# Ledger of designs, part 6: VH-VL binders against Putative adenylate kinase

Target 1, 196 residues: Putative adenylate kinase, of Methanosarcina mazei (q8pz69)
Amino acid sequence: MLIGLTGTPGTGKTSVSKLLEKRRGWKVVYLNDLIKEEHLYSEVDEERDSVIADMELIRERLSGILEEEKGQHAEKAKVNGEEKENITIIESHLAHYITDIVIVLRAYPPELKKRLEKRGYSEEKINENAEAESIDLILAEAFEWCKKVFEVNTTGRTAEETLGDVEKIIDYILAGKENELQEYIPGSLDWIDSVP

## First folded at step 18 (VH-VL; from d88 with heavy chain I34M Q62E)

Design d98
Fold by ESMFold2, look of step 19:
Structure d98 (fold): chain C 196 residues (1-196), chain A 118 residues (1-118), chain B 112 residues (1-112)
Amino acid sequence: as target 1 above (196 residues)
Amino acid sequence: EVQLVQSGAEVKKPGASVKVSCKASGYTFTDYSMHWVRQAPGQGLEWIGWINAGNDYTRYNEKFKGRATLTADTSTSTAYLELSSLRSEDTAVYYCARHGRYTPLDYWGQGTLVTVSS
Amino acid sequence: DIVMTQSPDSLAVSLGERATINCKSSQSVLYSSHNKNYLAWYQQKPGQPPKLLIYWASTRESGVPDRFSGSGSGTDFTLTISSLQAEDVAVYYCQQYYSLRTFGQGTKVEIK
């Protein structure tokens, strides 16, 4: 099962993903690292010190990763004698482009700006991401194309508290009980007045 | 082959409502959003909103909020636009068009003329 | 509420010559975290629905002839038809898809 953990840069995706790996042992693909390490891009953007991802290369590589994970899961089941769901988490602000079940992390734009200042982003890029968060850019993209979308507010919360929400969402999905996840149904957050 | 086939022309009086259908084929209906765009005679294009049949989420142009309702039926792969409280200014060709995560409006229906006159 | 303004409103170009259409957005449609400009170009021939030509400002849709190219970033964008053909007589629209969707008013291209 492939689950995207997405959100505007600075919403805590990486921290939560590392905690998920540690606590649950689920496979996490850090998509930006994968793209760079395996050259899953067609261009390098020197101005932004970034790459222009090639989505077909990415989808092909992820298909291979999922086949490898199926093999590991089948082997683990034989050793342990227990049938368990095979879960792979895709961590990226692009995860909703390549997954159909996504968890979107959200953050109050002024708090997001403070988090991004630590990353060395230019003031222009910090303001761009705060605006994107206030207009729901990534959430709206996820809703437009993904089949199951959940929203988690990280404002004023620790990575451990956010982890609890993400674990609950995934556990409910595995149990076929995602219809009971009312507090994570998107549309409850509105930041539009927070960006001058 | 991707096809979007829309319902036929409609003639309505002011204050009535209209419901236009758009039947999709040739792709997985729930993998793309369906957008609605209208074009008044001799005028440009105006976006109305979109629906994702896979999750039932909708987004609307504020101009149409409260009057436009977008729905979808996954069993028939059909999207619907209902526009209520019609005015003469609503006379237009109404298009459905699909939108993907990698490409914007890449396939369009043939259009449905809605005429609102007294 | 991103306003898209095209120039010129109409353009007459001799066969085989270059046609240039400009599109300006009221705010940037570049989201640098995705490294993409959320800008598309459509062609609408008389009596037909629009047809996608260019997306992400410069990426040509499949089956679109090489003479069509898009350029620009942020707020200023250009559609270029390098050698106008008779079949290119149409109205051309730019569209942003960064925040909701808005179209430019259109540019009518005709043979001189």
Scores: ipSAE 0.728, ipTM 0.870, lowest interface PAE 1.1, mean pLDDT 88
Fold by OpenDDE, fold request of step 22:
Structure d98 (fold): chain C 196 residues (1-196), chain A 118 residues (1-118), chain B 112 residues (1-112)
Amino acid sequence: as target 1 above (196 residues)
Amino acid sequence: EVQLVQSGAEVKKPGASVKVSCKASGYTFTDYSMHWVRQAPGQGLEWIGWINAGNDYTRYNEKFKGRATLTADTSTSTAYLELSSLRSEDTAVYYCARHGRYTPLDYWGQGTLVTVSS
Amino acid sequence: DIVMTQSPDSLAVSLGERATINCKSSQSVLYSSHNKNYLAWYQQKPGQPPKLLIYWASTRESGVPDRFSGSGSGTDFTLTISSLQAEDVAVYYCQQYYSLRTFGQGTKVEIK
């Protein structure tokens, strides 16, 4: 199963993903790193020190990764006699463009600003991301194109606390208990007017 | 070939409701959102809302909130727009158009004229 | 709501000449984290639905002639027809899809 972990930069995706790897042993694809390392982009934006991702190349590469993971899992299952469902997580603010199941991490925009300031982001980038968060840019996109969307509020929470929610969501999905995840259904958070 | 085929022209009285259909073919219906846009005679384009056919999530232009209802039938790959409490100002050609993850409104229906007259 | 304003409302250009249409958004439709401007251009001929020309401000839709190009970032965008052809007579619309969806008022392009 492929699950996307997405959200505005600064919402804690990377931290949660690292913990997921450590605690659950699930495969995590850090998409932004993959894009850079394997040159899965069409252009380099020198002004913004960023790259323009090539979505076709990304999809092809991810398909290969998933097949490999499936094969490895099958081999392990033969050896251990237990067929456990294979979970692969795509970590990126772009994950919702790729996966049908997505967990969107959210943060109160003023807190997001503080987080990004600590990371040394430019004022322009901070304001842009705060605005994106305030208008639910990523969440709205996820709603429009993904089949299953879950929302997790990270405001005032540690990575471990957030991890608990993410694990719960995934576990319930695996168990076929998605109908019990009402607390993570989007629409409960509203950041309107939270950005000056 | 991707096709969006809409229902025929409608004539309605003020206060009535109209339901326009958009049948999709040539692609996976649930992989795209369906948008609705209208155009009054001689006027520009106005966005009404979108529906995710895969999960039935919807978003509306606030102007139409409460009067417009978007639905989708995955079994027939058909999207619907229902507009209630019709007014003369609702006279327009209504379009359905699909939206992908990477491409905005790349395919459009032929349009449905809805005329509201007393 | 993001307001889209096109200029001019109408444009008459000679065959083979350059046509330029401008579009301004009331706020930025750029999200740098995605490296994308959430802006599209459409062409609409009489009696037909709109046709997608450009998306993400500068990406040309498949099948669209090379003479069509989109440029700009943030709040200011431009659609350029490098050499106007007879078949290019139409109304052109810009659209933002950064927050909800809104269209410009349209620009009518005619042959001079």
Scores: ipSAE 0.891, ipTM 0.945, lowest interface PAE 0.5, mean pLDDT 93
Fold by OpenDDE, last read:
Structure d98 (fold): chain C 196 residues (1-196), chain A 118 residues (1-118), chain B 112 residues (1-112)
Amino acid sequence: as target 1 above (196 residues)
Amino acid sequence: EVQLVQSGAEVKKPGASVKVSCKASGYTFTDYSMHWVRQAPGQGLEWIGWINAGNDYTRYNEKFKGRATLTADTSTSTAYLELSSLRSEDTAVYYCARHGRYTPLDYWGQGTLVTVSS
Amino acid sequence: DIVMTQSPDSLAVSLGERATINCKSSQSVLYSSHNKNYLAWYQQKPGQPPKLLIYWASTRESGVPDRFSGSGSGTDFTLTISSLQAEDVAVYYCQQYYSLRTFGQGTKVEIK
């Protein structure tokens, strides 16, 4: 199963993903790193210190990764007799463009600003991301195109606390108990008044 | 080939409701959102809303909230726009248009003329 | 709501000459983290639905002639027809899809 962990930069995706790897042993694809390392982009934007991702290349590469993971899992299952469902997490602010199931991490825009400041982001980038978070840009996109969307508020929470929610969501999905995840249904968070 | 085929022209009285259909073919219906846009005679384009056919999530232009209802039937790959409490100002050609994850409104229906007159 | 304003409202250009249409958004439609401007251009001929020309401000839709190009970032965008052809007579619309969806008022392009 492929699950996207998405959200505005600074919402804690990377931190949560690292913990998921450590605690659950799930495969995590850090998509942004993958894009850069394997040159899955068409152009470099020097002004913004960013790359223009090539979505076709990304999809092809991810398909290969998933196939490999499936094979490894099958081999493990043969050896251990345990049929554990294989979970692959795509970690990126772009994940909702790829996966049908997404968990969107959210953060109060003023807190997001502080987080990004601490990371050394430029003022321009900080403001842009705060605005994007305020208007629910990623969440809205997820709603429009993804099949299953879950929202997790990371405001005032540690990565471990957020991890608890993310794990719960995934575990319930695996168990076929998605109907019990009502607290994570998007729409409870409204940052409209928090526009910087 | 991707095709969006809309229902025929409608003539309605003020206060009535109209339901326009948009049948999609040539692609996976649930992988795209369906948008609705209208155009009054001689006027520009006005966005009404979208529906995610895969999960039935919708979003509306505030102007149409409470009056427009978007639905989708995945079994027939058909999207519907229902507009209630019709007014003369609702006279327009109504379009459905497909929106993808990476591409905005890349395919359009042929349009449906809705005339509201006493 | 993000307001889209096009200029001019109408444009008459000689065949083979450059046509330039401008579009301004009331606020930025750029999200740098995605490296994308949420801006599209459409062409509409009489009696036809709109046709997508450009998306993400500068990417041409498949099948669109090379003479059409989109440029700009943030709040200011331009559609350029490098050499106007007779078949290019139409109304052109810009659209933002950064927050909800809004269209410009349209620009009518005619042959001079």
Scores: ipSAE 0.888, ipTM 0.945, lowest interface PAE 0.5, mean pLDDT 93
Fold by OpenDDE, look of step 18:
Formats: C-alpha cells, sequence, structure tokens
Structure d98 (fold): chain C 196 residues (1-196), chain A 118 residues (1-118), chain B 112 residues (1-112)
C-alpha cells in the first residue's frame, strides 16, 4: 500500500516520517531527496535554488521502488508466516500528486512561520508557505485528486504526538476501519482568518 | 480518446431548477476532478465548482453556494450540475471540464445552453 | 478571491505578426515549493468550448503549436503568439487555479 504524507513545508512531514520508519519499519521514500539524488527533474531553477520535478520520471522510478518492496516483503512474509501488508510512505509536499491515499499535515500559519524561521528560510519563502497553508492549497489539491484524504493538525504538537495520529490512521486503513477515522476527515481546519 | 458529452439544451422558468449531465469516456473517471464553468452570451468564463468523482468531495464558487450541487455517478462515469432558483442571469452555456493532477482543464464538454426566461 | 485582469480587451494584429496578451493576478499565484505558477491560458473559438493552450504559466499543452508561448511569474503573465495565423482568431482567457478558480475577462484577438 502506498500512502502519501504531504503538507506545507514546516508541518513536520520529515520528522514524522523518520519516526514511522524507526518505529514501524515501514519503507519511507523521501521524494524530494530522491528527485535531487537521481535527477528526476527536467530543469534547475537557479533563482529559486530548486528543481522542476519530472512527474513521469518520478512515477516510473516509484513504480520500480514499489515492485522491489513487494518482492522483499513477499520473501519476509514467507519466513515469518504473517502476511504483513507492505506499506510504503511517500514523504513530500508533492506526495498528493502521486498517491491516492494521503495524510495531510496541517499547522496554524503563525506557528508555521515560526517553524520555518527556525529552519532559516527566507522571509519570502516563509510568507509564501504561510499563505499557502492559510488557503489550504495542498489540502485542496489532495481533496480534488486523491481518493482518501486525512488531515492531521500539528499545531502545538510534538512529532511524537503527530506520529500517533498518523500511525492510527494507517493502522485503521490497514484494518479496514476507515469509517472510524472521522476525526481526521478534512474540513475542520480553516485558517482563512490567519492569513498573514 | 477522452470525451465529455453533455446533455441537451434546457429552457427553464425563473425559480426552477436545471440538471445538466456530463458523460465522460476514454479515461478513468475517478482519477480526475470534474469542473463546471459557465459562459453567459457574449461574456467571459465563470467557474462554478469542482467535484472529485472518486470521493464526491466538492468545492464551489461562493457565488453559487447553496444553489449549485455537483454530483458524480461512477457507475456511469457521469457528472451532474444542478442549479436551483434559476434567474435570468443564469442564462448561459454550461461546460464540464476535466482537471488532472498535472494539467488544468484539458478536456471540455461541448456545452449545454440553459435559457432562463419568463 | 483572486482577480484576474487581462489586457488588452481586444487586439488586432496582422497576419504573421506577434500578438501579446497580458494577464495580471491580484495576488501571486506562484508556489515556489512546487516550483509552479498556477496559471493557464485557454483559446476559445466561436461556438466552441475553450481549449487549453498553456498551463503552469509556460508549459504548452500537447498539440499546441510552437508559436504559442506563456511567460511570467507571480502576478504578471503573458501569452505570446509569435506569428499570428488565421486560425488563431479567438478569445483568449487566462485562469488561475492557485485558490479556487478564476478567469480573466478575455482578450479578443482579430486579424488586422
Amino acid sequence: as target 1 above (196 residues)
Amino acid sequence: EVQLVQSGAEVKKPGASVKVSCKASGYTFTDYSMHWVRQAPGQGLEWIGWINAGNDYTRYNEKFKGRATLTADTSTSTAYLELSSLRSEDTAVYYCARHGRYTPLDYWGQGTLVTVSS
Amino acid sequence: DIVMTQSPDSLAVSLGERATINCKSSQSVLYSSHNKNYLAWYQQKPGQPPKLLIYWASTRESGVPDRFSGSGSGTDFTLTISSLQAEDVAVYYCQQYYSLRTFGQGTKVEIK
């Protein structure tokens, strides 16, 4: 199963993903790193110190990764007798472009700003991301294109606390208990009044 | 080939409701959102809203909230726009258009003329 | 709501000449984290639905002639037809899809 962990930069995706990897042993693909490392981009934007991702290349590469993971798990499942569903997490603010199941991490925009400031982001980038978060850019995209969307508020929470919610969501999905995840159904958070 | 085929022209009285259909073919219906856009005679394009056919989530232009209802039937790959409390100002050609993850409105229906007259 | 404003409202250009249409958004439609401007251009001929020409500000849709190009970032965008052809007579619309969806008012392109 492929699950996307997405959200505006600063919402804690990477931190949560690392914890998931450590605690649950799930495969995590850090997509942004993968894109850069394997040159899965068409152009380099020098002005923004960024790359233009090639979605076709990314999809192909991810398909390969998923196949490899399936093979490895099939071998492990044979050894331990328990067919554990293989979970692969795509961690990226782009994950919702790829996966049908997504968990969107959210953060109160003023808190997001503080987080990004600590990371050393430029004022311009901070403001841009705060605005994007305020208008629910990523969440809206996820809702528009993804089949299953869950929302987790990270405001005032530690990575470990957020991890708990993310784990719960995934566990319930695996158990076929998605109907019990109402608290994570998007629509409860509105940052419109928090636009900087 | 991707095709969006809309229902035929409608004539309605003020206060009535109209339901326009958009049948999609040539692609996986649930992988795309369906948008609705209208165009009054001689005027520009106005966005009404979108629906995710995979989960029925919708978003509306605030102008149409409460009057416009978007639905999708995955079994028939058909999207619907219902507009209630029709006014003369609602006279327009209504378009459905597909929106993907990587492209905006890349395929359009042929349009449905809705005329609201006393 | 993001307001899209095109200029000019109408444009008459001789065959083979360059046509330039401008589009301005009331706020930035750039999201740098995605490295994308959420802007599209559409062509609409009489009696036809709009046709997608350009998306992400500068990416041509498949099948669109090379003479069409999109440029700009943030709030200011331009559609350029390098050499106007007879079949290019149409109304052109810009659209932002950064926050909900809004269209420009359209620019009518005619042959001079």
Scores: ipSAE 0.890, ipTM 0.950, lowest interface PAE 0.5, mean pLDDT 93

Design d98
Fold by OpenDDE, fold request of step 22:
Structure d98 (fold): chain C 196 residues (1-196), chain A 118 residues (1-118), chain B 112 residues (1-112)
Amino acid sequence: as target 1 above (196 residues)
Amino acid sequence: EVQLVQSGAEVKKPGASVKVSCKASGYTFTDYSMHWVRQAPGQGLEWIGWINAGNDYTRYNEKFKGRATLTADTSTSTAYLELSSLRSEDTAVYYCARHGRYTPLDYWGQGTLVTVSS
Amino acid sequence: DIVMTQSPDSLAVSLGERATINCKSSQSVLYSSHNKNYLAWYQQKPGQPPKLLIYWASTRESGVPDRFSGSGSGTDFTLTISSLQAEDVAVYYCQQYYSLRTFGQGTKVEIK
C-alpha cells in the first residue's frame, strides 16, 4: 500500500517519517531527496534554489521502487511466515500528486512561521508557506484528487505525538477500519479565521 | 478519446431547480475532478465548484453555496450539477470540465443552456 | 477571493503580428514550494467551450501551437500570440486555481 505523507513545509513530515521508518520498519521514500539525487526534474530554478519536478519520471521511478519493495516483502514473508501488508510512505509536500491515500499534516500558520524561521527560511518563503497553509492549499488539492484524505494537526505537538496519530491512521486503514477515523477527516481545521 | 457529454438545454421558471448531467468517457472517471463553470450570455466564465468523484468531496464557490449541489455516479461515470432556487440571473451555459492533478480544465463538455424565464 | 483582471478588454491585431494579453491577480498565485504558478489561459471561440492553452503559467497544453506562450509569475501574467492567425480570433481568459477558481473577465482578440 502506498501512502502519501504531505503538508506544507515545516509541518513535520520528515520528522514523523523518520520515526515511522524506525518504529514500524516501513519503507519511506523521501521524495524531495529522491528528485534531487536522481535528477527527476526537468529544470533547475536557480533563483529559487529549486527544481521543477518531472512527474512522469517520478512516477516511473516510484513504480520501480514499489515493485522492488513488493518483491522484497514477499521474500521476507516467505522466510518469516508473516504476511504483513507492505506499506510504502511517500514523504513530500508533493505526495498528494502521486498517491491516492494521503495524510496531510497541518500546523497553525503562526507556529508554522516560527518553525520555518528556525530552519532559516527566507522571509518570503516563510510568508508564502504560511499563506499556503492558511488557505489549505495542499489539503484542498488532496481533497480534489486523492481518494482518501486524512488530516493531522501538529500544532503544539511533538513529532512523537504526531507519529501516534499517523500510525493510528495507517493501522486503521490496514485493518479496514477507516470509518473509525472520523477525527482525522479533513474539515475540522480552519485557519482562515485564526490568521492574524 | 476523452469525452464529456452534457444533457440538453433546459427551460425553467424562477424558483425551480435544474439538474444538468455530464457523462464522461475515455478516461478513469475517479482520477480527475469534475468542475462546473457557467457563462451567462455575452459574459465571462464563472466557476461554480468541483467534485472528486472518487470520494465525493466537493468545493463550491461561496456564491453558490446552498443552491448548487454537485454529485457523481461512478457506475455511469456521470457528474451532475443541481441548481435550485433558480433566478433569471442563472440563465447561462453550464459547462462541466475535467481537472487533473497536473492540468487544470483540459477537457470540457459541450455546454448546457439553462434558461430561466417567467 | 482572488480577483483576476485582464487587460485589455479587447485587442485588435493585424494578421501575423504579436498579440499580448495581460492578467493580474489580486494576490500571488505562486507557490514556490511547488515551483508553480497556479495560472491557466483559455481560448474560447463563439459557440464553443473554452479550450485550455496554457497552464502553470507557462506550460503549453498538448496540441496548442507554439505561437502561444505564457509568461509571468506571482501576480502578473502574460499570454502572447507571437503571430496572430485568423483562427486565433476568440476570447481569452486567464484563470487562477491557487485558491478556489476564478477567471479573468476575458479579452476579445480580433483581426485588424
Scores: ipSAE 0.890, ipTM 0.946, lowest interface PAE 0.5, mean pLDDT 93
Fold by ESMFold2, last read:
Structure d98 (fold): chain C 196 residues (1-196), chain A 118 residues (1-118), chain B 112 residues (1-112)
Amino acid sequence: as target 1 above (196 residues)
Amino acid sequence: EVQLVQSGAEVKKPGASVKVSCKASGYTFTDYSMHWVRQAPGQGLEWIGWINAGNDYTRYNEKFKGRATLTADTSTSTAYLELSSLRSEDTAVYYCARHGRYTPLDYWGQGTLVTVSS
Amino acid sequence: DIVMTQSPDSLAVSLGERATINCKSSQSVLYSSHNKNYLAWYQQKPGQPPKLLIYWASTRESGVPDRFSGSGSGTDFTLTISSLQAEDVAVYYCQQYYSLRTFGQGTKVEIK
């Protein structure tokens, strides 16, 4: 099972993913790092010191990772005599481009700006991400293309508190109880239609 | 091989409603959002909204909110636009077009002419 | 709503010459964290649906001839046809997909 953990930079995706990996033992793919480390891009933007991700290369590489993990999981299941679903988390502000089940982390834009300032982002990057969060860019993209979308507000909360929400969402999905996750299902027609 | 085939032309009176269908083939219907765009005779393109058949979420251009309803049937890979309270200015060719995560409106239906006249 | 304004409304260009169409958005459609400008260009020939030419401002769709190129960033974008061919007579539309969707009003390209 492939689950995306997405959200605007600064919403806590990396911190939560590391805690998930430690507490639950689920495989986490840190997609932004993978893209850079394995050169899964077509261009380099010298002005912004960034790269333009190549989605075909990314999908190909991820299929290889999932194949390897599926084989390792199947071997463990055979040895232990247990059949349970294998979980892989894709951590990235791009995760919703390649997953069908996604958890979107959110943060109130002024708080997001503060977090990004502490990370040393340029003023231009800080303002751009705060704007993207204010117009729900990543959430709207997730609703447009993903099959199941969950929202977690991280405003004023610790990574450990956010972890609890994310664990609950994933556990309910695994149990076939995702329809009971009303707390995390944003009212898309109630407020998404109101976003300009 | 990707095809979007729309229902035939419609003639309606003001105040009526119309339902246009768009049958998709050659790709996984739930992997792309389906958009609806209209074009009045001799005019430009106007976006109406989209539906994600995988989760049934929709978004609408504010101009059409309350009059347009987008639905999808995954068993037949068919998307629908219903437009109510028709006015003469709704006379247009209505297009369906799919939208991917990486590519925007890459495949379009042939268009459905809806004529609203007394 | 993000308003998309094209210029000119109509353009007459001799065969083999360069055609340039401008598109301006009322607010930036660049999201540098994705490293993308959410801007597409479409071609519509008479009696046909629109055809995607360019997306992400400068990426050419598969099967689109090399003479079509897109450039620009933020709020100002350009579609260039480096050497106009007879089959390029059409109306061209820009479209933003950063927040909802909005088309420009269109630019009709004719042979001079």
Scores: ipSAE 0.695, ipTM 0.855, lowest interface PAE 1.2, mean pLDDT 88
Fold by OpenDDE, last read:
Structure d98 (fold): chain C 196 residues (1-196), chain A 118 residues (1-118), chain B 112 residues (1-112)
Amino acid sequence: as target 1 above (196 residues)
Amino acid sequence: EVQLVQSGAEVKKPGASVKVSCKASGYTFTDYSMHWVRQAPGQGLEWIGWINAGNDYTRYNEKFKGRATLTADTSTSTAYLELSSLRSEDTAVYYCARHGRYTPLDYWGQGTLVTVSS
Amino acid sequence: DIVMTQSPDSLAVSLGERATINCKSSQSVLYSSHNKNYLAWYQQKPGQPPKLLIYWASTRESGVPDRFSGSGSGTDFTLTISSLQAEDVAVYYCQQYYSLRTFGQGTKVEIK
């Protein structure tokens, strides 16, 4: 099963993903790193020190990764007799462009700004991301295109706390209990009124 | 080939409701959102809203909230726009249009003329 | 709501000459984390639905002639027809899809 962990930069995707790898042993694809390392982009934006992702190349590459992972899992299952469901997490603010199931991490925009400041982001990038978060840009996109969308608030929470929610969501999905995840239904968080 | 085929022209009285259909073919219906856009005679384009047929989530232009209802039938790959409490100002050609993850409105229906007159 | 304003409202250009249409957004439609401007251009001929020309501000839709190009970033965008053809007579619309969806008022392009 392919699950996207998405959200505005600074919402804690990477931290949660690392913990998922450690605690659950799930495969995590850090898409942004993959894009850069394997040159899955069409252009380099020097002004913004960023790359323009090539979605076709990315999809092709991910397809290959998924096939490999499935193969490895199948081999392990044959050896150990345990058919554990294979979970692959795509970690990126672009994940909702790729996966049908997505978990969107959210953060109160003022807190997001602080997080990004600590990371050394430029003021321009900080403001852009805060705005994107305030208008629910990624969440709206996820709702428009994805099949299953879950929302997790990371405001004032540690990575471990957020991890708990993410694990719950995934576990319930695996168990076929998605209908019990009402607290994670998108739209519960509205930052429009909370942004000073 | 991707096709969006809309229902025929409608004539309605003020206060009535109209339901326009948009049948999609040539692609996976649930992989795209369906948008609705209208155009009054001699005027520009006005966005009404979109629906994700995969989960029935909708988003509306605030102007149409409460009057416009978007629905989708995945079994027939058909999207619907219902507009209630019709006014003369609602006279327009109504379009459905497909929106993808990477492309905006790349395919359009032929349009449906809705005339609201006393 | 993001307001889209096109200029000019109408444009008459000689065959083979360059046509330039401008579009301004009331706020930035750039999201740098995606490296994308959420802006599209459409062509509409009489009695026809709009046709997508350009998306993400500068990406040309498949089947669209090379003479059509989009440029700009943030709040200022331009559609350029490098050499106007007779079949290019139409109304052109810009659209933002950064926050909800809004269209410019349209620009009518005619042959001079």
Scores: ipSAE 0.892, ipTM 0.948, lowest interface PAE 0.5, mean pLDDT 94
Fold by OpenDDE, fold request of step 22:
Structure d98 (fold): chain C 196 residues (1-196), chain A 118 residues (1-118), chain B 112 residues (1-112)
Amino acid sequence: as target 1 above (196 residues)
Amino acid sequence: EVQLVQSGAEVKKPGASVKVSCKASGYTFTDYSMHWVRQAPGQGLEWIGWINAGNDYTRYNEKFKGRATLTADTSTSTAYLELSSLRSEDTAVYYCARHGRYTPLDYWGQGTLVTVSS
Amino acid sequence: DIVMTQSPDSLAVSLGERATINCKSSQSVLYSSHNKNYLAWYQQKPGQPPKLLIYWASTRESGVPDRFSGSGSGTDFTLTISSLQAEDVAVYYCQQYYSLRTFGQGTKVEIK
């Protein structure tokens, strides 16, 4: 099963993903790193210190990763006798472009600004991301294209606390209990008043 | 070949409702959102809303909230726009158009003329 | 709501000459984290639905002639027809899809 962990930069995706790897042993693909490391982009934007991702290359590469993971999982299952569902997490603010199941991390825009300031982001980038968060840019995209969308508010919460929700969502999905995840169905958060 | 085929022209009285259909073919219906756009005679394009056929999530232009209802039938790959409490100002050609993850409205229906007149 | 404003409202250009249409958004439709401008251009001929020409501000849709190009970033965008052809007579619309969806008012391109 492929699950996307997406959200505006600064919402805590990386922190949660690292904890997921550690606690659950799930494969996490850090897509942004992968894109850069394996040159899965068509152009470099020097002005913005970013790359233009090549989605076709990314999809091909991810397909390969998934096949590899599937094979490894099958081997482990043979050895241990445990048939556990194989989960691969795609961590990126682009994850919802790739996966049909997505967990969108959210943060109150003023708090997001503070987080990004601590990370040393430029004022322009901070404001842009705060605005994107305030208008639910990523969430809206996820709603429009993904099959299953879950929303987790990270405002005022530690990575461990957020992890709890993410784990719950995934566990319930695996158990076929998605109907019990109503609290994570998008639409509960409104940042309209936080528009910069 | 991707095709969006819409239902035929409609004539309605003020206060009535109209339901326009858009049948999709040539692609996986649930992999794209379906948008609805209208165009009054001699006027520009106005976005109404979108539906994710895979999960029935919808988003509406605030102007149409409460009057427009988007639905999708995955079994027939058909999207529907229902517009209630029709007014003369609702007279327009209504278009369905698909939107992908990477491309916006790349395929359009042929349009459905809805005429609202007393 | 993001307001899209095109200029001019109408344009008459001689065959073979360059046509330039401008589109301004009331706020930026650039999201740098995605490296994308959420802007598209459409062509509409009489009695036909709109046709996608350009998306992500500068990416040409498949099948669209090379004479069509999109440029710009943030709030200012331009559609350029390098050499106007007779078949290019149409109304052109810009559209933002950064927040909801809004269209420009359209620009009518005619042959001079």
Scores: ipSAE 0.891, ipTM 0.947, lowest interface PAE 0.5, mean pLDDT 93

